# VH-VL binders against Small ribosomal subunit protein uS13 (rpsM): the designs that were tried, part 29

Target 1, 118 residues: Small ribosomal subunit protein uS13 (rpsM), of Carsonella ruddii (q05fk2)
Amino acid sequence: MNINICGVLISKKKNIVFGLTKIYGIGYSMSLKICSKIENFKNKKFKDLTNEEKAKIENFINKINVENNLKTIIKENFKKKLNLNSYKSLRHKKKLPCRGQRTKTNAKTRKKMNHEII
Short names: E, the ipSAE of ESMFold2; O, the ipSAE of OpenDDE; V2, 0.75 times the mean of E and O plus 0.25 times the DockQ between their complexes.

## First folded at step 13 (VH-VL; framework fv_oberotatug)

Design x3 (from x1 with heavy chain G105L; at its last look DockQ between E and O 0.02; V2 from the best seeds 0.00; counts 0 for: pae O 10.5 > 2, placed apart)
Fold by ESMFold2, look of step 13:
Structure x3 (fold): chain C 118 residues (1-118), chain A 124 residues (1-124), chain B 107 residues (1-107)
Amino acid sequence: as target 1 above (118 residues)
Amino acid sequence: EVQLVESGGGLVKPGGSLRLSCAASGFTFSDAWMSWVRQAPGKGLEWVGRIKSETDGGTTYYAAPVQGRFTISRDDSKNTLYLQMNSLKTEDTAVYYCTTGYDSLYYYDYFQHWGQGTLVTVSS
Amino acid sequence: DVQMTQSPSSLSASVGDRVTITCRASQSIRSYLSWYQQRPGKAPNLLIYKASSLQSGVPSRFSGSGSGTDFTLTISTLQPEDFATYYCQQSYRYPWTFGQGTKVEIK
């Protein structure tokens, strides 16, 4: 069966380090960093997580996504400031980076989210 | 239709033992986490403990007042949950419910199904 | 352990009233909270899961809200069959614990 982690369904039988890599923007190195917050993480599968441990993982992922969005926004604003010497503004709207929670889903109304509200 | 039916309640003296059973039907019992919840007469609900599905490791967890005295077990071939109660105290007098939160994605975050309960009375 | 405290312990209301019951956790449980209704002489039944999700078959007059430590169950238009005791329960940290209950009496 599956467990919902930040809107992504992952098999309960997967090791937590490998399973988190299914979330967009999370590679193996980042997954190790996230999972290191969990006691005995090397031997854990998602089925072994408590609700507290699941919440810690999701909170960390959410914080990473917010930080990445801020870093991209700062880079976009800096590049826009460098372009202020132009006589023409290229575009009024800047492309923002995709949030990690938006990788698989783009709308809040999802069928699979009705069971979990984290 | 999900059904949970408890049995095995009755009158017992302090220090005695009882074994409760919960017959389950209408869902895949072997995939479900199961819990016992009790309610002393005129009082609120108290979680007793739970047993995970065999697929999730089959482990148990107990509330402190029953730790070491009560044992939760399951027989997936019979779709039956058990509660072995030893060293019973008058404080264990309650209606005992078996419960499960089985659904298509999750097994344990809430108690979707309840039995009607079986009364255990511990008195001299 | 996470202690769950409900307020009020009891209340009386008329059919048609809006009723609000609160549940406070002694520490954050995020949204790992459910609400149960228990009519006299009956087993409890689930109303709300994940703090705000309405269980299938439960009337839409019931709703839940909150996150963290403070949660609310609301009955928008009280009906005669809503005479019962209501319990909140957290499933964030073992042992899973219930609130002490709120008895709702219909005048």
Scores: ipSAE 0.038, ipTM 0.669, lowest interface PAE 6.4, mean pLDDT 82
Fold by OpenDDE, look of step 13:
Structure x3 (fold): chain C 118 residues (1-118), chain A 124 residues (1-124), chain B 107 residues (1-107)
Amino acid sequence: as target 1 above (118 residues)
Amino acid sequence: EVQLVESGGGLVKPGGSLRLSCAASGFTFSDAWMSWVRQAPGKGLEWVGRIKSETDGGTTYYAAPVQGRFTISRDDSKNTLYLQMNSLKTEDTAVYYCTTGYDSLYYYDYFQHWGQGTLVTVSS
Amino acid sequence: DVQMTQSPSSLSASVGDRVTITCRASQSIRSYLSWYQQRPGKAPNLLIYKASSLQSGVPSRFSGSGSGTDFTLTISTLQPEDFATYYCQQSYRYPWTFGQGTKVEIK
C-alpha cells in the first residue's frame, strides 16, 4: 500500500507533509512548501491524494534537486572543497574536526568518517 | 557518458596469474570508488572487492574467497582500474565486471555503472 | 557475513502481470539494499537503491520497499523487456553480498 513519488516509495497511510520527508533533499520546511498547494494538506494522507494533486507535488519536486541528483551535487561540492588550500580542507584530508574541537580524547566519529557534510 | 571497458581476460591454468584492466571515461575517475564484481557462468553475481578514491584514503576491501590472492589497484593518471589475480583457481572462472559509483557521505553506496565484462577462464 | 536470500529463485509470468520478488538479509542492513536487473548476455543495471528509491531512467513500474531484513521488489505491470534476472545487494557491511538471483521468465 505504497505510492511512488518521483521514484521514492512512500506509504499511502502517511501524512503527505511527513511522508515527503522520506525523499532525500526534502525536509519539513520544504515539504510544507510543496504541500501548501494542496487543499487541506495539513491533515491529508497520500491515500487521499488525487491524481492531479500528485502531479502537482511531482512537478514541484522535479524542479528541485533531490535523491541521486542532490547526492551527486553534494559529493562534487565536497570534492571541490577538498582541493582548496584552506584549513578546513586540510582537516578534512586528515579526517579531523574543522571547528577547533578537541582531538586528543574526542572526535572519534569524525576520525572514522571519510566524508562529512558541513 | 560514463564508460567502463574491461580487458585482460583469457584462459589461464590453475595456479597462474592474470591482470585485468578497466579503462574509465566520462567522469572524474580520481574521485570515484571502483569495484570488481564477477559472475561465474550460469551463476549469480559476486562482489570481489572495492578500492576507494585517494581522497577517501585509497583503502581496499576484498571478499574472503579472493583475500590474499587478488589485489585491486588504480592509476588515476591513466583512468585505469586493475585487478591482479594470483594463484588462480578453477572457481575463479567468471566474467569480471568493473563497476563504479559515488561514495556516500552519510548514506549508502551502490553500483551505478558497469562495464561489459571480461571473461576469465581457469582450466587445466 | 550478511547472507541475502531471494525468493523465489525463478518465476513465470505474463506481460501485464504484477511481479513481486523478496529479499531477506540474515541480519539488519537498514536500508542499504539495492536491486539490479540483468538481461541475458548483458551487464547488470541498477534499478532501486536505498531499498525504495528508483534509479534515474528506470520506469516507474518498478518499486522497492522494506527495511531491516525484509525487502521487496515489485513490478506493477510486467513488460516484455522485464524478462530478466534480478538481484538484491546489501552494502551495509563488508563483504558486500548479493542475493542468489530471481529469474523472471515468460509464461
Scores: ipSAE 0.008, ipTM 0.599, lowest interface PAE 10.5, mean pLDDT 89
ESMFold2 (binder alone), look of step 13: mean pLDDT 92; pTM 0.946

Design x4 (from x1 with light chain K50Y; at its last look DockQ between E and O 0.23; V2 from the best seeds 0.00; counts 0 for: pae E 5.1 > 2, placed apart)
Fold by ESMFold2, look of step 13:
Structure x4 (fold): chain C 118 residues (1-118), chain A 124 residues (1-124), chain B 107 residues (1-107)
Amino acid sequence: as target 1 above (118 residues)
Amino acid sequence: EVQLVESGGGLVKPGGSLRLSCAASGFTFSDAWMSWVRQAPGKGLEWVGRIKSETDGGTTYYAAPVQGRFTISRDDSKNTLYLQMNSLKTEDTAVYYCTTGYDSGYYYDYFQHWGQGTLVTVSS
Amino acid sequence: DVQMTQSPSSLSASVGDRVTITCRASQSIRSYLSWYQQRPGKAPNLLIYYASSLQSGVPSRFSGSGSGTDFTLTISTLQPEDFATYYCQQSYRYPWTFGQGTKVEIK
């Protein structure tokens, strides 16, 4: 089961602080800053967010991108969907195709050279 | 195909109790959040409350007019949603719908599927 | 609570007409708004979710627009089966609330 945050699919069962680090350019420190806007954020998973709380997180991320003049993987990913928040839940047994997200990441990870560390 | 079938409606005097059931099929009920919505005869729709899936904590939320009088519960082994209505008032007279929105995000925030409704009449 | 106000309360229109229904929220709900159709004697049916996304199986003559506080449902070419009452509903903040409804009468 996944939720779409700024175009990135994240498991709904993940803690919100940890889960936001799955968004490119957001580390643990930044995730804590974003999540501090959410009441009782330390105990919250994405499945517990209201739509208002989700909007606060997305607004914060978008504002940071504008202010820092950074290219946004988040904006590129969000535009792959027809709707910003419609890429949300698994359908019945079969998932909707999400090839651009997982296939791209998987291909880069798998093509990494041989194991460097013993 | 998703199907929701309500039952248990009927005539009840003020102060009485009634339990509604909603039989669900065509989706993984145990993963779904479920809601009750009611409609007084000739009037608009009113959200009654919701229950989360057990894996999401199984917690409930109720609209103010029913808080403390109504209890939403679920039995995942029977794919059944319940509404226990106590201390019924004439203003509780309505058709009661069970509803859900699979594929609505991390919680079911719009209602893709509706049952046919069951009528509850509260009158002396 | 977020109050949802629909206008008009009712309207009468002919087959082929363009029909517009407005829904206003008492505070911003961003795009967390859905539209439902209820034909006489039937359960409601979802038309539009997230303000503008068309539900599967809904005719393309239905469309939704808006964000923030002001939202519009449009029926581009009214059909006889569109005789119904239409409701908007917000899911931004608990309790989730519906508009009062708009009855569309077809001559």
Scores: ipSAE 0.114, ipTM 0.670, lowest interface PAE 5.1, mean pLDDT 81
Fold by OpenDDE, look of step 13:
Structure x4 (fold): chain C 118 residues (1-118), chain A 124 residues (1-124), chain B 107 residues (1-107)
Amino acid sequence: as target 1 above (118 residues)
Amino acid sequence: EVQLVESGGGLVKPGGSLRLSCAASGFTFSDAWMSWVRQAPGKGLEWVGRIKSETDGGTTYYAAPVQGRFTISRDDSKNTLYLQMNSLKTEDTAVYYCTTGYDSGYYYDYFQHWGQGTLVTVSS
Amino acid sequence: DVQMTQSPSSLSASVGDRVTITCRASQSIRSYLSWYQQRPGKAPNLLIYYASSLQSGVPSRFSGSGSGTDFTLTISTLQPEDFATYYCQQSYRYPWTFGQGTKVEIK
């Protein structure tokens, strides 16, 4: 069974600290910060959460940029970057590495990457 | 169609014991949390307790007035919910409803389905 | 415990009337509130869950609103079958608690 946390389905069997990292924009450090308000959070699983605890988690998450909101922000920032007349912008437009990496034999991953990284 | 049928109600003396049963059908019983809600004659609704699905650990929660006296259990193989009532008091007199909510993970806890209830009368 | 207080305890209305029932929690329960209808001699039926979500099969004349501590159940156009007792219930914190009920009677 899964639990819905701010639109993300997470297995109820997962530890809450690790499970929250499934949400884009929440890493381990942020997860710990969120869960620190929950009693015995280190060993607690989602199946053991009360509605109050769930609400605490959700309230915190709703105050930060996660998932689509974060992705949108990143995309917008990237677009702004591309519109600059900078070396990095030019390299991105050409789908080439930006840090002077060899391109004759390497950089296959970057060359295949679309402008919309996210 | 979801059906919840309570049984086991009756007359009992103070200090006595009674076991209620709720036969469930029309849904995957093992995936659902179950609860008991009671209503004293002419009074409002009162939550008695809850038991989570076995997959969610089968944990139980009780209202303070029944804590230590009442025990909720379930038999998923029989699609049956139980309420063991010990040390009954006159104030325990009520219609006892079996209730359930399907836990889809998307929604919050609510009493989605109710039985018709069974009357428990505690009187000397 | 979270105390749920409904207002009014009873009201008289006529068919076609707009009816509003309020429920106040002693502390914030976010949106963990449900509304139930109980007709005389019958078991309660779920009307609204999560403050404003209409239960499947419930007429659209029923609506719920509110968050935090103040909640409202509205019947836009009262029908004959709507004369009943209505209860709010919080599931935010254990123990789960009900309001005292609001009886909607025929004027």
Scores: ipSAE 0.722, ipTM 0.878, lowest interface PAE 0.7, mean pLDDT 93
ESMFold2 (binder alone), look of step 13: mean pLDDT 92; pTM 0.947

Design x5 (from v3 with light chain S31Y K50R; at its last look DockQ between E and O 0.21; V2 from the best seeds 0.00; counts 0 for: pae E 5.1 > 2, placed apart)
Fold by ESMFold2, look of step 13:
Structure x5 (fold): chain C 118 residues (1-118), chain A 124 residues (1-124), chain B 107 residues (1-107)
Amino acid sequence: as target 1 above (118 residues)
Amino acid sequence: EVQLVESGGGLVKPGGSLRLSCAASGFTFSDAWMSWVRQAPGKGLEWVGRIKSETDGGTTYYAAPVQGRFTISRDDSKNTLYLQMNSLKTEDTAVYYCTTGYDSGYYEDYFQHWGQGTLVTVSS
Amino acid sequence: DVQMTQSPSSLSASVGDRVTITCRASQSIRYYLSWYQQRPGKAPNLLIYRASSLQSGVPSRFSGSGSGTDFTLTISTLQPEDFATYYCQQSYRYPWTFGQGTKVEIK
């Protein structure tokens, strides 16, 4: 049984810290930073998340994506002054806003957001 | 076809108790979160509370006006949701709906299926 | 608690009219909003979930839009069966709460 986090299916039974590492670009240390915003995160599984807590996680992931894009822009500007090649991924984010553009993840009929609350 | 059928409504005096039942069919009840929603005559909808599936911990959450007086429970072997209402007040007078957001084996926090409702009247 | 305020509280319209109903949340609920229709004497029926997704079996004349705090339900061409009360509901933060309703009446 799975939950969709920013387009990635993760088992509801998995601890949130380890489960977020399944998302491209998120390692253990980054997952800890994301989860630290969640009360009692060390004992929490995805099935225990409220919609508000899920939104905090997704918002943080989206902010990380924006920050990484800015870092790429700065590197490309520096390369131009040194006659280096531009970084080609500047305007093509691999992740889109979690609302409004949902990728199909598992079922042929319909995807769902599953919620773990009190 | 998903069906939810509430029963157990009726007339009760203030301070009394009443137990509502909701018989469920057409879906895997044991996987579903279930909610109660009420509607006072001529008024809007009010969420009463919900119970998670046992696999998700079986825990309950209640709206403040009913906290400590109402108890939601479930019997998965009978596909039945219950609402035990104690210390009833006249402001508890409403049609009570059994609801679920069950779809394709996944839970939802919006209500796809509703029963027809059962009327509870609390009057002296 | 997240307070949901619908506008207008009631409106009168004719068959064929375009009807818009708004719902405002007291704080951001992102897209965790659903719309319900309730005909007189009947149980509510889900129309829209996640702000803009049309529930299976609901006519395409219904649509939803918005995110954050401001949401709109639109009925593009009102039909006789659409004279009902409409409710929005947020599921972002407990307790889940409904708007007060918008009654759509025959002009």
Scores: ipSAE 0.125, ipTM 0.688, lowest interface PAE 5.1, mean pLDDT 82
Fold by OpenDDE, look of step 13:
Structure x5 (fold): chain C 118 residues (1-118), chain A 124 residues (1-124), chain B 107 residues (1-107)
Amino acid sequence: as target 1 above (118 residues)
Amino acid sequence: EVQLVESGGGLVKPGGSLRLSCAASGFTFSDAWMSWVRQAPGKGLEWVGRIKSETDGGTTYYAAPVQGRFTISRDDSKNTLYLQMNSLKTEDTAVYYCTTGYDSGYYEDYFQHWGQGTLVTVSS
Amino acid sequence: DVQMTQSPSSLSASVGDRVTITCRASQSIRYYLSWYQQRPGKAPNLLIYRASSLQSGVPSRFSGSGSGTDFTLTISTLQPEDFATYYCQQSYRYPWTFGQGTKVEIK
């Protein structure tokens, strides 16, 4: 069984601190911060959450950039960067490393990375 | 089709006990939270209590007026919800509805389905 | 406890009228509000959940709005079958509570 937290389905069996990290943009530190407002949050699972507690979590999350919103922001920022006439921009456009890494035999990961995925 | 059928209602004296049953069908009973809602004659709706699914811990919640007197339980093998009412009072007189919110994949709490209710009359 | 107050307690309307019912919570309940319709001698039926989501099978003339403390149920064009009592209900915190109800009567 799953619970919906701001559009993300999370298993009710998961600890709330760890489970919230499933949301893109929420790491462990942020998750702790969010959950700190919930009583006995360290050992609490989603199945034990009340609607009030859920609302607290959601209210906090709604104030930060997560998931698609964050992805959009990152994409927009990346696009802006690409539009600059800089060495890094040129390297990104060519799908090459930006920090002088060897490209003859290495950099396979970077060469395969699409701009749309960043 | 979801069906909820209450039974066990009747006339009882103050201080007496009564056990209501709700037979559920048309959905996965074991995955659903169940609740009782009552309505006194000519009055509004009043939440009585709720029991979560066993997978969600099977925890129970009660309204203050019935706390300590009423007990909600379930038998998933029989798809049946129970309301054990002890120390009944005249103010407990009401139609008692069995309700559920079937989980369609989202964690929302609303009374999606209702039974037709069973009348409990507490009178001397 | 969260108290739910509906307004008005009763109203008279005609077929075709726009009807608005308000529900106010004593504290913020976010979007954890549902609306129910109860016809005489029948069990309640769910109309709206999560403040504004229309229950499957419910006519589109019903709509819900609001968040926090103030909520509204609207019937855009009242039909004969809509004469009933309507209840709001919060599930934000225990105990769950209903409004006192709003009776929609024929003018």
Scores: ipSAE 0.687, ipTM 0.870, lowest interface PAE 0.8, mean pLDDT 93
ESMFold2 (binder alone), look of step 13: mean pLDDT 92; pTM 0.946

Design x6 (from v3 with heavy chain S104T Y107T E108F; at its last read DockQ between E and O 0.31; V2 from the best seeds 0.00; counts 0 for: pae E 2.9 > 2)
Fold by OpenDDE, last read:
Structure x6 (fold): chain C 118 residues (1-118), chain A 124 residues (1-124), chain B 107 residues (1-107)
Amino acid sequence: as target 1 above (118 residues)
Amino acid sequence: EVQLVESGGGLVKPGGSLRLSCAASGFTFSDAWMSWVRQAPGKGLEWVGRIKSETDGGTTYYAAPVQGRFTISRDDSKNTLYLQMNSLKTEDTAVYYCTTGYDTGYTFDYFQHWGQGTLVTVSS
Amino acid sequence: DVQMTQSPSSLSASVGDRVTITCRASQSIRSYLSWYQQRPGKAPNLLIYKASSLQSGVPSRFSGSGSGTDFTLTISTLQPEDFATYYCQQSYRYPWTFGQGTKVEIK
């Protein structure tokens, strides 16, 4: 079975530290930080979480940008970048690499990408 | 459609034993956490206990008044929840409801589904 | 144990009235509160879960609010079928506990 953590479904069988990394915007370091406030968190699975512990996790996560909120922020930032007359902006508009990469034989992936990296 | 059907209620003398059953259908019973809630005649609701799924450890929790006397168990092969009641007291007289919070892929900590209840009367 | 105290224990109202029921927890239960409706001779029905989420199929005239220790169930416009007993329940900590109930009667 799954547990819902701030809108993300995570298997109850998973370790809480590793499982939280399924949430976009939460890496291992952040997950460790979140879980460090829970007793015996290193070996704890979601199925063993009390509601109090779950609440602690959720309270922390709700204070940071994750999932759709983070994606939106990144997308908006990227749009702003595209609207600039900088070298990088021009390269993005032309669907080309921005860091001086070869474009004659490489950059096939970049050339096929739309103006979204999320 | 989720259905919970309680059975096994009846009249029993103080000190006696009774076993209630709850037949579940319409959902994956083996994944669901199940609870018993009781209601004395003319009184409010009282949580009796809860059992986790076997996959989640099968842990049981009980209210203090029934701790040590009541045992919740389950048979997933029969989609049945049980409440073994021993050393019954007059204050155990109540309608006993089988309940669960379940949706596809989710177990909840609230009671979405209720049976119609079975009456247990403890009297001399 | 977490004690749940409802207020009032009973109230009289008329069809069309706005009804408010409160539930107080002896300690913070965050949003782990549910509201149930029980009509005479029937099993309880879930109305609200997680303090403010409306259960599917429940009329929109029902709403829940609150967090921590103080919670409120509101019926915006009381209907004839709403005369019943209402219970709050916390699931934050074992043992799970119910409020004593609030009976909504016809004035």
Scores: ipSAE 0.703, ipTM 0.880, lowest interface PAE 0.7, mean pLDDT 94
Fold by ESMFold2, look of step 13:
Structure x6 (fold): chain C 118 residues (1-118), chain A 124 residues (1-124), chain B 107 residues (1-107)
Amino acid sequence: as target 1 above (118 residues)
Amino acid sequence: EVQLVESGGGLVKPGGSLRLSCAASGFTFSDAWMSWVRQAPGKGLEWVGRIKSETDGGTTYYAAPVQGRFTISRDDSKNTLYLQMNSLKTEDTAVYYCTTGYDTGYTFDYFQHWGQGTLVTVSS
Amino acid sequence: DVQMTQSPSSLSASVGDRVTITCRASQSIRSYLSWYQQRPGKAPNLLIYKASSLQSGVPSRFSGSGSGTDFTLTISTLQPEDFATYYCQQSYRYPWTFGQGTKVEIK
């Protein structure tokens, strides 16, 4: 009854173009791009996919997810940097190098962050 | 629990026909894709073809050597898979196995269950 | 068609040996590969599916690895009942195809 595409259960009877829109972040235009790699995709339902065709679809979606996850990680690193740089409580942290700290930032970003705060 | 039993093998002359049957039990036959696999004496395994469940469209796919000569069909009311073999050649001599497998998404693409096989000999 | 080539075609081994059989696909099949064991005069039995998943009831001395084009079946400590012919099979694209087999014989 259902097929698992990148962790999302979709009815095997759905057309592949429409069915992929059930995946968060995939609209009809993106679904068309993904499905264009499949022979005769306009008439194809999920029940008609071969393992090769399924793998092509999943690979494309996974690349999209990796790109979006990288964007999210960059935003989260900026949020952490903002919180860390803006912290000015009564107990001051010593600004000495430490082993094991996570330093996913660069000097350019820190300059912008400090100027914006001040 | 799962049983597959092939029957209908035997000796036939080149150009002749045979119908093989596979009686299935211990699983929901109507939900399963079914395959035929053959093995010539002293040789390796060769996939012959498969038939999808009726739910998935009931369509068939055949390996090139048997296309146009063999027909896979199923009768879900009898839990039986069939292989109609026409225009038989000496090269079709083999043990024929009925197979099915656990659903890995939509294709039943590994063969968890095998019958014991039935021998087809094509010889003048 | 995807051609599956096993290596070696045969080998001789003793009980207790570590045995390695390889299977090479003519194109990437990702992990859509299964391994089967066939003892003389018997039907094949599934050992490994999805390249590395052990079928229920198969002893843990069997393991599978690989993805893409290169796959390996390993028997960590060969037992008397393991003398058989082993086949790999791809299910990535039609027609589904088997390797030519690897016969494991008593040394």
Scores: ipSAE 0.376, ipTM 0.741, lowest interface PAE 2.7, mean pLDDT 84
ESMFold2 (binder alone), look of step 13: mean pLDDT 92; pTM 0.949
OpenDDE, look of step 13: ipSAE 0.373; ipTM 0.810
ESMFold2, look of step 14: ipSAE 0.000; ipTM 0.605
ESMFold2 (binder alone), look of step 14: mean pLDDT 92; pTM 0.948
OpenDDE, look of step 14: ipSAE 0.162; ipTM 0.761
ESMFold2, fold request of step 20: ipSAE 0.319, 0.299, 0.350; ipTM 0.719, 0.718, 0.728
ESMFold2 (binder alone), fold request of step 20: mean pLDDT 92, 92, 92; pTM 0.946, 0.945, 0.944
OpenDDE, fold request of step 20: ipSAE 0.678, 0.646, 0.675; ipTM 0.873, 0.870, 0.874
ESMFold2, last read: ipSAE 0.219, 0.278, 0.362; ipTM 0.704, 0.714, 0.736
ESMFold2 (binder alone), last read: mean pLDDT 92, 92, 91; pTM 0.947, 0.949, 0.940
OpenDDE, last read: ipSAE 0.656, 0.645; ipTM 0.873, 0.868

